VH-VL binders against Small ribosomal subunit protein eS1 (rps3ae). Designs and how they scored, part 36

Target 1, 206 residues: Small ribosomal subunit protein eS1 (rps3ae), of Methanocorpusculum labreanum (a2sq57)
Amino acid sequence: MARKKQSGGRKVEGWKAKNWYKVHAPEFLGKQFIGEIISSNPENVPGRVLTVSLGELIQDYSKQNVRASFKIMNVAGDAAYTQFNGHEMTKEFVRAMVKKRASRVDSTITVTPLGSTRELQVTITAFTINHARLSQVQELRAKMVKVVEDSAKEADFESFVSAMLKGELSKKMFAECKPIFPVRRIEIIKSESVSSAADRAAALIR
Below, E stands for the ipSAE of ESMFold2; O stands for the ipSAE of OpenDDE; V2 stands for 0.75 times the mean of E and O plus 0.25 times the DockQ between their complexes.

## First folded at step 18 (VH-VL; framework fv_pozelimab)

Design o2 (from n3 with heavy chain E103Q; at its last look DockQ between E and O 0.88; V2 from the best seeds 0.00; counts 0 for: pae E 2.003 > 2)
Fold by ESMFold2, look of step 18:
Structure o2 (fold): chain C 206 residues (1-206), chain A 120 residues (1-120), chain B 107 residues (1-107)
Amino acid sequence: as target 1 above (206 residues)
Amino acid sequence: QVQLQESGPGLVKPSETLSLTCTVSGGSISSYYWTWIRQPPGKGLEWIGYIYYTGTTRYNPSLKSRATISVDTSKNQFSLKLSSVTAADTAVYYCARDSYGTQPFPLDYWGQGTLVTVSS
Amino acid sequence: AIQMTQSPSSLSASVGDRVTITCRASQGIESDLAWYQQKPGKAPKLLIYTASSLQSGVPSRFAGRGSGTDFTLTISSLQPEDFATYYCLQDYDYPLTFGQGTKVEIK
């Protein structure tokens, strides 16, 4: 008649407390803190995406209307490290650039920076001062695309992304388009990291 | 107010080069598409081409690369040369300002026109 | 090149008449159409731009309409100074092209 101690079963590996992970921007952008994420298991942290204001990231108020996204690639201790995933100007900001009597010239292209296995799809938009004639629209589009493609051929992934985010590509495009027609602004309004043909082929072989 | 005035020889021999100059007064030659147009006597208007103030040119393909337009910003002038002329090139030649890039007004100011006759 | 065809090539009218001339483009040119007036011995004068916008200093009796391929210029009550030749110009694409003209003569 001895009283047996009641046991509710064996302890299982699954009693988990959530941990905070400090997420850092890529090294080429300063590796600073961009946010925190919580997870019960560090193995579930890679793959998550954070979006931040570019203006806050590079301490430049003129970029407050640009969002940059970063994908977590690995964890070390309580830190998570990212790679660039894409950027986008807010739709409100882009809509504010449209003027009644002007042309908007758009192009979406995919580039592979020098020596990179990663591709970027970028959307380039020019806003002219006034309505442009058809041949001028076509010449502007061709010039914008050529500038971006040539820049990608000359720069590694990190250098290309830095030039894009800091507005250096926009300045180049503006200068190259000036002899064609008066342009108010030329911007890369969106970029998105996409899988390369090599990455897709590697996934299929597994 | 902007004013344009054509000048140059009124008679040119066949196979030679027609050469005209447009002097712009009352405004700067900057910022516009400076344009040549011609009109054969009693007939309609034909756009020849332009020079943008940056130096970029565009020509009517109908002239088969015979036209050359140039600008001299220091003299506030632009010019037309038309090579290998024939009697078909006899026309009143106008210079004009095309404000399209900065304003919606195509060919808003014209010179008075000058008759060029191609004859031996 | 975009061809511009005007109709009629000439007309006779009296002071006070309502006159309509048409301009037809060989392809769509949106609203990129201008109208010019030319009097004998003078350079053309811009009347209307962007199909329907009246240039500064042009009397309101002139009106432009249309989009796409079909355009009209209407003079609601002809005045003595309106006897001239009228040209349309497409400014949609290069080379810029004019219609062949419409001569408005006194009856």
Scores: ipSAE 0.589, ipTM 0.858, lowest interface PAE 2.0, mean pLDDT 89
Fold by OpenDDE, look of step 18:
Structure o2 (fold): chain C 206 residues (1-206), chain A 120 residues (1-120), chain B 107 residues (1-107)
Amino acid sequence: as target 1 above (206 residues)
Amino acid sequence: QVQLQESGPGLVKPSETLSLTCTVSGGSISSYYWTWIRQPPGKGLEWIGYIYYTGTTRYNPSLKSRATISVDTSKNQFSLKLSSVTAADTAVYYCARDSYGTQPFPLDYWGQGTLVTVSS
Amino acid sequence: AIQMTQSPSSLSASVGDRVTITCRASQGIESDLAWYQQKPGKAPKLLIYTASSLQSGVPSRFAGRGSGTDFTLTISSLQPEDFATYYCLQDYDYPLTFGQGTKVEIK
């Protein structure tokens, strides 16, 4: 009676079924569906960043040249929830705003909105009508910085970001800079979430 | 064509305040930096300061403590006050339009100038 | 404040002569330099802006050159009406500053 050698079925290391996760924007931006990601392990989903057109997200065509980034923070079932991670205007758009014999005034500052532990690095750019003198450039820079700083002191993180993305801060900066020098446009061309010291520390422990 | 005309007393006593007015005609006081410049007899030119049409002012640091420029848009005029004058403030005073910010050329229109003598 | 130094302080020339005036800035001012002509008892008149651009109505015999710190005004053929004092102006930064002037006299 020949004992049939049970052929040890090669455990086909099972194709871990990849799951699709629906990624949603933050609530203050309407909690809209912004895309899908695939992962075989839900634990690997947090930390991923999605970038979308702001124009599409908030249904404002004027913001089509702005890209907003969102970081997935948690997953619940097939839904992934995000926080605002930053924004950037397209290079083409920024370039198109630069005119000959005009000044571009840039300033980068880090702000911490009211009640938040999150820091945001913000890049502000003013485009003048004509070339500005050095002292005028400095004055414009100082004014823009002050407006953004003051706004951050008065608004929570979501309110600040909302004001930034909707162009309210730009309008305010424009209004305050216009009495100083002829400006064509002021934009916050970029923002980046700065990892808190705590986040950096947590990343080092990992 | 834009024209500027200075007006005010030609004689001021030491320690008093020099007061001049520039009247702009042929255009409105808007969108420009309205400027005062002076020239002592036989000497070079010195920039005093400006007032932007919005009311923003800037002064030469050498005169900042004594100079005040104001604008009256209703009269299409801007003015200079210089306090605590001395003999060193004797000069021909010019008002001028600085088109910088909207156009690339500075101080493109000048008044004829008015001599102010500081004497006892 | 940016210092502007003109050279020479005075010169004598004849009608038809080529005249060159120089202006040096104490620091780089890019092309933010203007030239003015002043006749006795008159206000200065803008001749050249942005170092090399002629103001409207200015004769082509006037030419401005330079960038950075060194600038020149050239009159290719001096005319009788050109005898005057010339000033350079930096408009790179406040306070605006003039050169000390160059008097062009009849030889």
Scores: ipSAE 0.856, ipTM 0.947, lowest interface PAE 0.5, mean pLDDT 93
ESMFold2 (binder alone), look of step 18: mean pLDDT 92; pTM 0.942

Design o3 (from n3 with heavy chain F105W; at its last look DockQ between E and O 0.76; V2 from the best seeds 0.72)
Fold by OpenDDE, look of step 18:
Structure o3 (fold): chain C 206 residues (1-206), chain A 120 residues (1-120), chain B 107 residues (1-107)
Amino acid sequence: as target 1 above (206 residues)
Amino acid sequence: QVQLQESGPGLVKPSETLSLTCTVSGGSISSYYWTWIRQPPGKGLEWIGYIYYTGTTRYNPSLKSRATISVDTSKNQFSLKLSSVTAADTAVYYCARDSYGTEPWPLDYWGQGTLVTVSS
Amino acid sequence: AIQMTQSPSSLSASVGDRVTITCRASQGIESDLAWYQQKPGKAPKLLIYTASSLQSGVPSRFAGRGSGTDFTLTISSLQPEDFATYYCLQDYDYPLTFGQGTKVEIK
């Protein structure tokens, strides 16, 4: 009686049907559809980052040179919800703002908006009309930093980010820097969400 | 053409306050750093400070505690006050326009200067 | 404060001579240097800005050179009207500081 060797059928790991998820911007930015992602496992969707044109997102052509990043935080059905992760102006745009015989004043600071546990690293750039003296550069830097810090102390995370992206902070910085030295433009050229110690800790427990 | 003219007393007593005014003509006090410079007799030039058209001031650290610069836009004038003067403050005082920030050159227009002697 | 040192403090020259004045900064000031001419009883007059740019109306016999810490003013052919005291000015940082001056006298 020949024991039929049960050929262990290679369980063809079935092509797990990939699902499409509709990614939405945060509510304070209008919950607009910003793209789709595909995943075979919904558990792998959180943590993914999408980058979109800010101009398209908020329907402001003046912001076409700004890219905004959003991190997926949760999935419900076929919908994915995001948090603001940061923004960046295009390199070409920033380069175009640099003029000969003018100064570029950069400052990077980390702020924690009011009532938030989330930290945001912000890079501010002032473009002067002409070359600034060293002390003037320092004063401009200090003024810009102060404006951003003060704003962060008075606004929650969403309000702060909104003000930042809409250019309200830039306008305020411009107004306060103008009495110091002739400036052409001040921009927050970059922001990056800094994972809180808590978020880092949570990621390690995962 | 922009012209600057210093005015004030040529003699000041020790411990008193030196007060000078610069009148700007041929242009408005705007968009520039209006500056005071002094030169003791037979010596070099010393930058005192400036007032920006917005009212922002900066002083030489050597004189910061004693110098005050102000602007009167209605009169197209800016002024210098130097308190607690001594013989060391005897100098020709110049007002000048510093075009830095708007133009590539620094002190481009000067007054003729006014001699201030500190003597008892 | 940035210190500016001029050399020489005085020199004697004849009409037609080439004259060179040097200015040294205590630290790097890039090209943020100006040269002034002062005649007795007169205010200084701007000659050169940004180390090498000639101010409008200034004769071409005047030339400025240098960057960083060492700068030179050259008068290629001294004219009678050029006998004066010359000052360098750094405008790199506040306080603005002048050199001690160079008196150009007739030999």
Scores: ipSAE 0.815, ipTM 0.925, lowest interface PAE 0.5, mean pLDDT 93
Fold by ESMFold2, look of step 18:
Structure o3 (fold): chain C 206 residues (1-206), chain A 120 residues (1-120), chain B 107 residues (1-107)
Amino acid sequence: as target 1 above (206 residues)
Amino acid sequence: QVQLQESGPGLVKPSETLSLTCTVSGGSISSYYWTWIRQPPGKGLEWIGYIYYTGTTRYNPSLKSRATISVDTSKNQFSLKLSSVTAADTAVYYCARDSYGTEPWPLDYWGQGTLVTVSS
Amino acid sequence: AIQMTQSPSSLSASVGDRVTITCRASQGIESDLAWYQQKPGKAPKLLIYTASSLQSGVPSRFAGRGSGTDFTLTISSLQPEDFATYYCLQDYDYPLTFGQGTKVEIK
């Protein structure tokens, strides 16, 4: 009988079977294959984060400079399933939107979509046509924040993230800011899914 | 190229409403901050407020909410109403185009001005 | 509101003189300052924007300088048509505010 018992000692890495795990995007984003990882222990797979091109993920060439990240939550067989972890426009892409004699209006806020225990920190940036007067910078910032906050109150987590990633929130912010000052572009340049105390508590009892 | 022309009564009684219209010719009233400025005789210039072509308005707090600016895009005109006037409101009133936003410069075209006297 | 203080309130000069007018803001306004010329019975005319940029059609003898709180308008060689009142305007924040004016008179 050629059986190996491991007792109290250091592991020998070469004797563990390694498996490939096919990683899938969340269902609300089409559940498509986004990559593979290799691990000898399925218990080490949850928690890993994969980053992909958003343009490739949603088949939208205008999003080629946007990276989306997904955190593995569970494994079933050779498949790993994820939740949305965040997105970010590349620093080079954002810098290219800056114009010397224009204003950049930034805000970072945290929202909790309708019925969600998860929070999402988002960074919103507007790029104006020309230099804006101080009161208008402040009004643009307030309007951008209100649009995103109101949208989160009306949408569940998946719907909010979808609207954000597909540019629907950016379009809404642009339309709402138009009456204030000429803007070139308004974008959510970064988002991060953050753990809340409520989300951690819910995960613990599940 | 673009021209602005103020029109309205030159004499207004105290406590009544001053009403002026600015007619814009040689250009569209779109895409700018259409502005009223006044200058009391022998004194400096005071910014009254604007209407953006989208309908958004802003007023100088010094006028204690007495000013109302409106736009009529179909007539290529914008207007000023100033309520509860006193002798202190006697001034030359100018309309002006504030090209800021589209351009980096403010108040580039002005009407010739119209004197409004508040007297009983 | 941002107060704009001009000096001098008036000056006398001869054709060919160099004249300098100053404008001080009550707080920092970056470079968001414009200069206007006004002749009797006429509307103001924009000369300089963004502190130092010359408006189209304005003679090069006009020059603006400054940033923050302290600004100057200089006329390098005064011409007969330059005798007028000059105003600075801050366009940094609302309400837009003008200096009280500087009258340039022939000596």
Scores: ipSAE 0.660, ipTM 0.878, lowest interface PAE 1.5, mean pLDDT 89
ESMFold2 (binder alone), look of step 18: mean pLDDT 92; pTM 0.943
ESMFold2, look of step 19: ipSAE 0.622; ipTM 0.870
ESMFold2 (binder alone), look of step 19: mean pLDDT 92; pTM 0.942
OpenDDE, look of step 19: ipSAE 0.781; ipTM 0.904

Design o4 (from n3 with light chain T50V; at its last look DockQ between E and O 0.65; V2 from the best seeds 0.69)
Fold by OpenDDE, look of step 18:
Structure o4 (fold): chain C 206 residues (1-206), chain A 120 residues (1-120), chain B 107 residues (1-107)
Amino acid sequence: as target 1 above (206 residues)
Amino acid sequence: QVQLQESGPGLVKPSETLSLTCTVSGGSISSYYWTWIRQPPGKGLEWIGYIYYTGTTRYNPSLKSRATISVDTSKNQFSLKLSSVTAADTAVYYCARDSYGTEPFPLDYWGQGTLVTVSS
Amino acid sequence: AIQMTQSPSSLSASVGDRVTITCRASQGIESDLAWYQQKPGKAPKLLIYVASSLQSGVPSRFAGRGSGTDFTLTISSLQPEDFATYYCLQDYDYPLTFGQGTKVEIK
């Protein structure tokens, strides 16, 4: 009676069914659907970043040249929830704002909105009508920085980001800089979430 | 054509305040840096300061503690006050338009100048 | 403050002569330099702004050149009306500063 060698069925490592997750913007931006991601493991979904057009997100065509990034923080079922991670104006748009014989005044600062542990690195750019003298450039820079810093002290994280993305901070900077020197436009061309020491530490433990 | 004209006393006593007014005609006092410059007799030119049409001022550090520039848009005038004058402040004082920031021309229009002598 | 050194302080020339005046800045001022002409008892008059290459009604015999720290004003053929004092002005930064002037006299 020949013992039929049970052919050890190669456990076909089962094609782990990939699940689709619906990614949503933060509540303060309307909690809109911003895209889908696929993962075989829900644990790998947090930390992923999605970038979308701000214009599409907030239904403002004037913001079509702004891209906003969102980091997935948690997953519940097939839904993924995000936090604001930063924004950037398109290079083409920024380049188009640069004129001959005019000054571009840049400043990068890190702010911590009120009651937040999250830091945001913000890049501000002023475009002048004509070339500004050195001291004027410095004065414009200082004014812009002050406006942003003051705003961060008075607003929570969501309010600050909202004001930033909607252009309210730019308007305020423009209004305060105009009496100093003829400016054409002031924009916050970039923001980046600075990983808190805690986040950095958490990333190292991983 | 824009014209500028200085007016004020030609004689000031030491320690007193020099006061001059520049009247602008042929154009609005808006959108430019309205500037004061002086020239001691037989010497070079010294920039004193400006007032932007919005009221923003900037002064030469050498005169910052003593100089005050103001603007009266209703009269189309801007003024210079220089306090605690000495003989060293004897000069021809010019008002000028600095079109910088609007047009690429520094100090493109000048007044004829007014001599101010500081003497006892 | 940026210092402007103008040379020479004075020169004598004849009608038809080529005259060159130099201005040196204590630091780089790009092309933010203007030349002024002043006649006795008159206010300075803007001749040339180097950054704009604009000669506001200035005869072609006047030429302003330079960038960085060294600048020149050239009168290719001196005319009787050109006898005056010339000043350079930097407007790169505040305070605005003038050269000490160059008096062009009749030889």
Scores: ipSAE 0.794, ipTM 0.910, lowest interface PAE 0.6, mean pLDDT 92
Fold by ESMFold2, look of step 18:
Structure o4 (fold): chain C 206 residues (1-206), chain A 120 residues (1-120), chain B 107 residues (1-107)
Amino acid sequence: as target 1 above (206 residues)
Amino acid sequence: QVQLQESGPGLVKPSETLSLTCTVSGGSISSYYWTWIRQPPGKGLEWIGYIYYTGTTRYNPSLKSRATISVDTSKNQFSLKLSSVTAADTAVYYCARDSYGTEPFPLDYWGQGTLVTVSS
Amino acid sequence: AIQMTQSPSSLSASVGDRVTITCRASQGIESDLAWYQQKPGKAPKLLIYVASSLQSGVPSRFAGRGSGTDFTLTISSLQPEDFATYYCLQDYDYPLTFGQGTKVEIK
């Protein structure tokens, strides 16, 4: 149901006029329509999170099992505008990538893109062709972490997120890991916009 | 079938550099870890190090400062140089293919071995 | 480096005997253990990989068992061609390390 916001915020006793808000992706992702929400009060719209298929958002069929989340920051008229909140490959999709006799190399790191005050926690996973020896697992982990960290130092928040969502970081990690051990696939399987490290540690302990 | 053959001098003087070449035939020098192993007479086996076909090397810490492994893909060969040799470096030297990576087979093809004696 | 200790260092056996060789790692190596056979003047030959998998062309009388730190190679009915020195290799981490060898001799 696409429609203009109902004019007039006047209420009668015991009943509130409800309005539809068209939610838009951030400008760096094309500001396209990603969904609608309904609310009787525009002040209650900011803070809500929408999750959409990344494949549909960026027109890339290889991303159909990836969900992207966007948090509404403000409204203007009948439009609601968002910022990137995170993405995640479905657990089912990730589980299907596991091969019993191969190594899965995981790392979760926090990066702060160039000039940004926002932090982004990312989970990186490499799947090797066969079981890797311990030193090679450690070298793969170090290399893929370094690629992501270096990329964050060289890119602003929007450029970094775009490179991540479009698979450019995954391709770079794959190329840099090739001299170490045969890798089948390297992905950033999850990202999340996060509070400071101290706040995250406190929340985890609770 | 892949075959490996070591070549090089059988006698090396102390303090000099031992230099060996392994020629690979019946297959390409790609996708594998090309490895040197040695065995002193009457003793056990010692892994020296490898070169991955991409050029990446790894060495046994006991030999890291003295050993250098290189590859020449145009000649389908890889080589070992061991500097500052002593009598303790007298051994049969083997080259081997480590198929671990694309396959699960560690050190599945070996050369016949060549004895290198370090003596004045 | 991960130390591999073989036992016994040598043994004497007759054709038809069941022979068991053990290999112990100084730390857990999962199933990353291979067995090699070496005859005098020859290069080692891969028999078993991933602790228990037979390499192509190896007779079924050879069997590997174990995981973690303790591993065995068993020859169920010793044949004349089996008199050799046997080595285990851990391929869990670098540097790759061999056991010290077990010489199987004719009695």
Scores: ipSAE 0.617, ipTM 0.866, lowest interface PAE 1.7, mean pLDDT 89
ESMFold2 (binder alone), look of step 18: mean pLDDT 92; pTM 0.941

Design o5 (from n3 with heavy chain Y100F; at its last look DockQ between E and O 0.62; V2 from the best seeds 0.00; counts 0 for: pae E 2.2 > 2)
Fold by OpenDDE, look of step 18:
Structure o5 (fold): chain C 206 residues (1-206), chain A 120 residues (1-120), chain B 107 residues (1-107)
Amino acid sequence: as target 1 above (206 residues)
Amino acid sequence: QVQLQESGPGLVKPSETLSLTCTVSGGSISSYYWTWIRQPPGKGLEWIGYIYYTGTTRYNPSLKSRATISVDTSKNQFSLKLSSVTAADTAVYYCARDSFGTEPFPLDYWGQGTLVTVSS
Amino acid sequence: AIQMTQSPSSLSASVGDRVTITCRASQGIESDLAWYQQKPGKAPKLLIYTASSLQSGVPSRFAGRGSGTDFTLTISSLQPEDFATYYCLQDYDYPLTFGQGTKVEIK
């Protein structure tokens, strides 16, 4: 009676069922569905960043060359909620705005909107009609910086970001720079959420 | 063709204010930097300052405390005031158009210049 | 302020001669240099703007060259109407500054 060696069934380590999470934009941007992510563990979902076309998000074709990034902050069921993480204009678009014999004036500043603990690093670029002299470049830079700083002092985080993404800050900068020097366009070409010292510290403890 | 013409007194007393006007014809004062330059007799050229058509001004640091440039768009004129003049301010004063920012031509049109002598 | 040093202060030449005037900037001004011609009792006239390589009806015998700190104006064959004082101007930054001038006289 040949004892049938019970072939120890390799416990197929159970394919942990991967769940799909629906990611939503922040409420101030309409809480639209912006994509799906898959994870076997909901705890690993927070911290992930999704990038989408701003044009698609806010239904403005003029913003098709802007990409907005959103960081997942929390998960509830199959829904993931995000906060604004930053934006960037496409390199191609920025390059297309550069003209021969014209000046590009760049400035990067960090602002903290009113009542917020979140810092945002903002890159502003002015494109002039023709070449600007050094002092004029400096004046333009100072004016742009001032407009952005003043706006940050008067607006909460969501309002500031909204104004930034909708181009209201650019319009204001344009209006204030035009009396100084002929400018063609002013854009905030990039923003980045700066991790608070606390977040950095927390990341180091992890 | 754009033409510029300086006008004002040819003689100013020490400590008084020199006042000149430049009249622009053949074009609008819009979109340019309207500039004053002076040249002492037998000497080189000195940039005094400009007024942008929007009213923005810039002055030579050497004259900033004494120079004031203004624009009257309704008359198509811009003016220079230089306070507390001395003999060192004796010069031919030129008004000019600086097309910089609009066109790549610095100081492309000049007036004929007007001699201002500072004497007691 | 950027200083412009022009050389020579004066020169004597004959009709048909090649004349070269030099202008040196105290710092780099890229190509933002203009040359002016001034005749006695007249306002300066723009000859050449180096940055745009544009000549405003200027005869081909005039040539402007240079970048950075060193610039030259060359008259390939001096004509009777070319006897005048020449000035370089930097417009890289404010205040605008002129060279001290070069008087071209008839030999």
Scores: ipSAE 0.792, ipTM 0.907, lowest interface PAE 0.6, mean pLDDT 92
Fold by ESMFold2, look of step 18:
Structure o5 (fold): chain C 206 residues (1-206), chain A 120 residues (1-120), chain B 107 residues (1-107)
Amino acid sequence: as target 1 above (206 residues)
Amino acid sequence: QVQLQESGPGLVKPSETLSLTCTVSGGSISSYYWTWIRQPPGKGLEWIGYIYYTGTTRYNPSLKSRATISVDTSKNQFSLKLSSVTAADTAVYYCARDSFGTEPFPLDYWGQGTLVTVSS
Amino acid sequence: AIQMTQSPSSLSASVGDRVTITCRASQGIESDLAWYQQKPGKAPKLLIYTASSLQSGVPSRFAGRGSGTDFTLTISSLQPEDFATYYCLQDYDYPLTFGQGTKVEIK
């Protein structure tokens, strides 16, 4: 996905004046105000994506370096309502977790939460205390993936996303990986909602 | 000053089970990969396997079906059982600390070794 | 499993000599190699870890080099206490495997 800005043009407006739409988070996150957008045509509002600090959204300072994105699905009056689109820890925040003599274990998987037609691509990263041997890296990766996959089989989309954003999945992965090798942190550093083969392919590039 | 000491029978009959204990003194069992290594007389060293202080084990594939490593944290000890032994299992057996998970040092402290002879 | 091949299997040298022992891995192991010294009737002693890092308390005349598949241990000026058997160990993957050893003897 790329949002292209039209360059070199001046737009004219008249009696079809632009309206402000108040954008709200999904209901499972409290439907709170997350921003505003402008459009002269309510039919052009669905599909737009807003990105906010997760820390500000859920009032949790530990999530200040996590960005959550929400896609507008519908408009009612002057309000626009969204669904979860993805999240990402900032590259700066992730880079700060890297230690010179430690291993970083990454995996990107796609899950379909219980009863959902929506897929979610997640990137899981473990940071060990020290350099791990290859078999330990492989075992850590397998365990991380299994925890996330099992959790998706047992939770609907909103429950899975909530557990992911609140750090409950990270906590479970940490506990289950500790018997393999000393770990410092295990995080889901990125997620992206995908709805087609083309969208899944594009997500792998990004 | 961490010290490791092997103990157990020096003579084992073929087809029986070799059983050794390593006692750790001057330090705790915690935070390390507690390891068994053996050396047949006049030959090289063979890694047998480890027990991580949490109880998780790993074995050399050549010995996995016969080797069992266990830990008793209350006695600060870990043990090796090797079943169905033959003359090929005659060796000096060492216990060692693998600090790799905590430090970058593999096998930094060793016991003095104990010879186990498999003979009728 | 990863095979570790040492050469030579033995060598004779005099006090003050420079000796070099080679260790070759059957596959790439990055720098995950350690060197041990073993004297008769004693357990091995860790000399070098991570291919080139000197263990605390080990004399600086011992030096390790290499990465990938080819590694060396060099003793720049042999001392009487250095006559021993030397082993390399790969700690890249399980099972951990040792070279067959290199015996350094007095000429």
Scores: ipSAE 0.546, ipTM 0.838, lowest interface PAE 2.2, mean pLDDT 88
ESMFold2 (binder alone), look of step 18: mean pLDDT 91; pTM 0.939

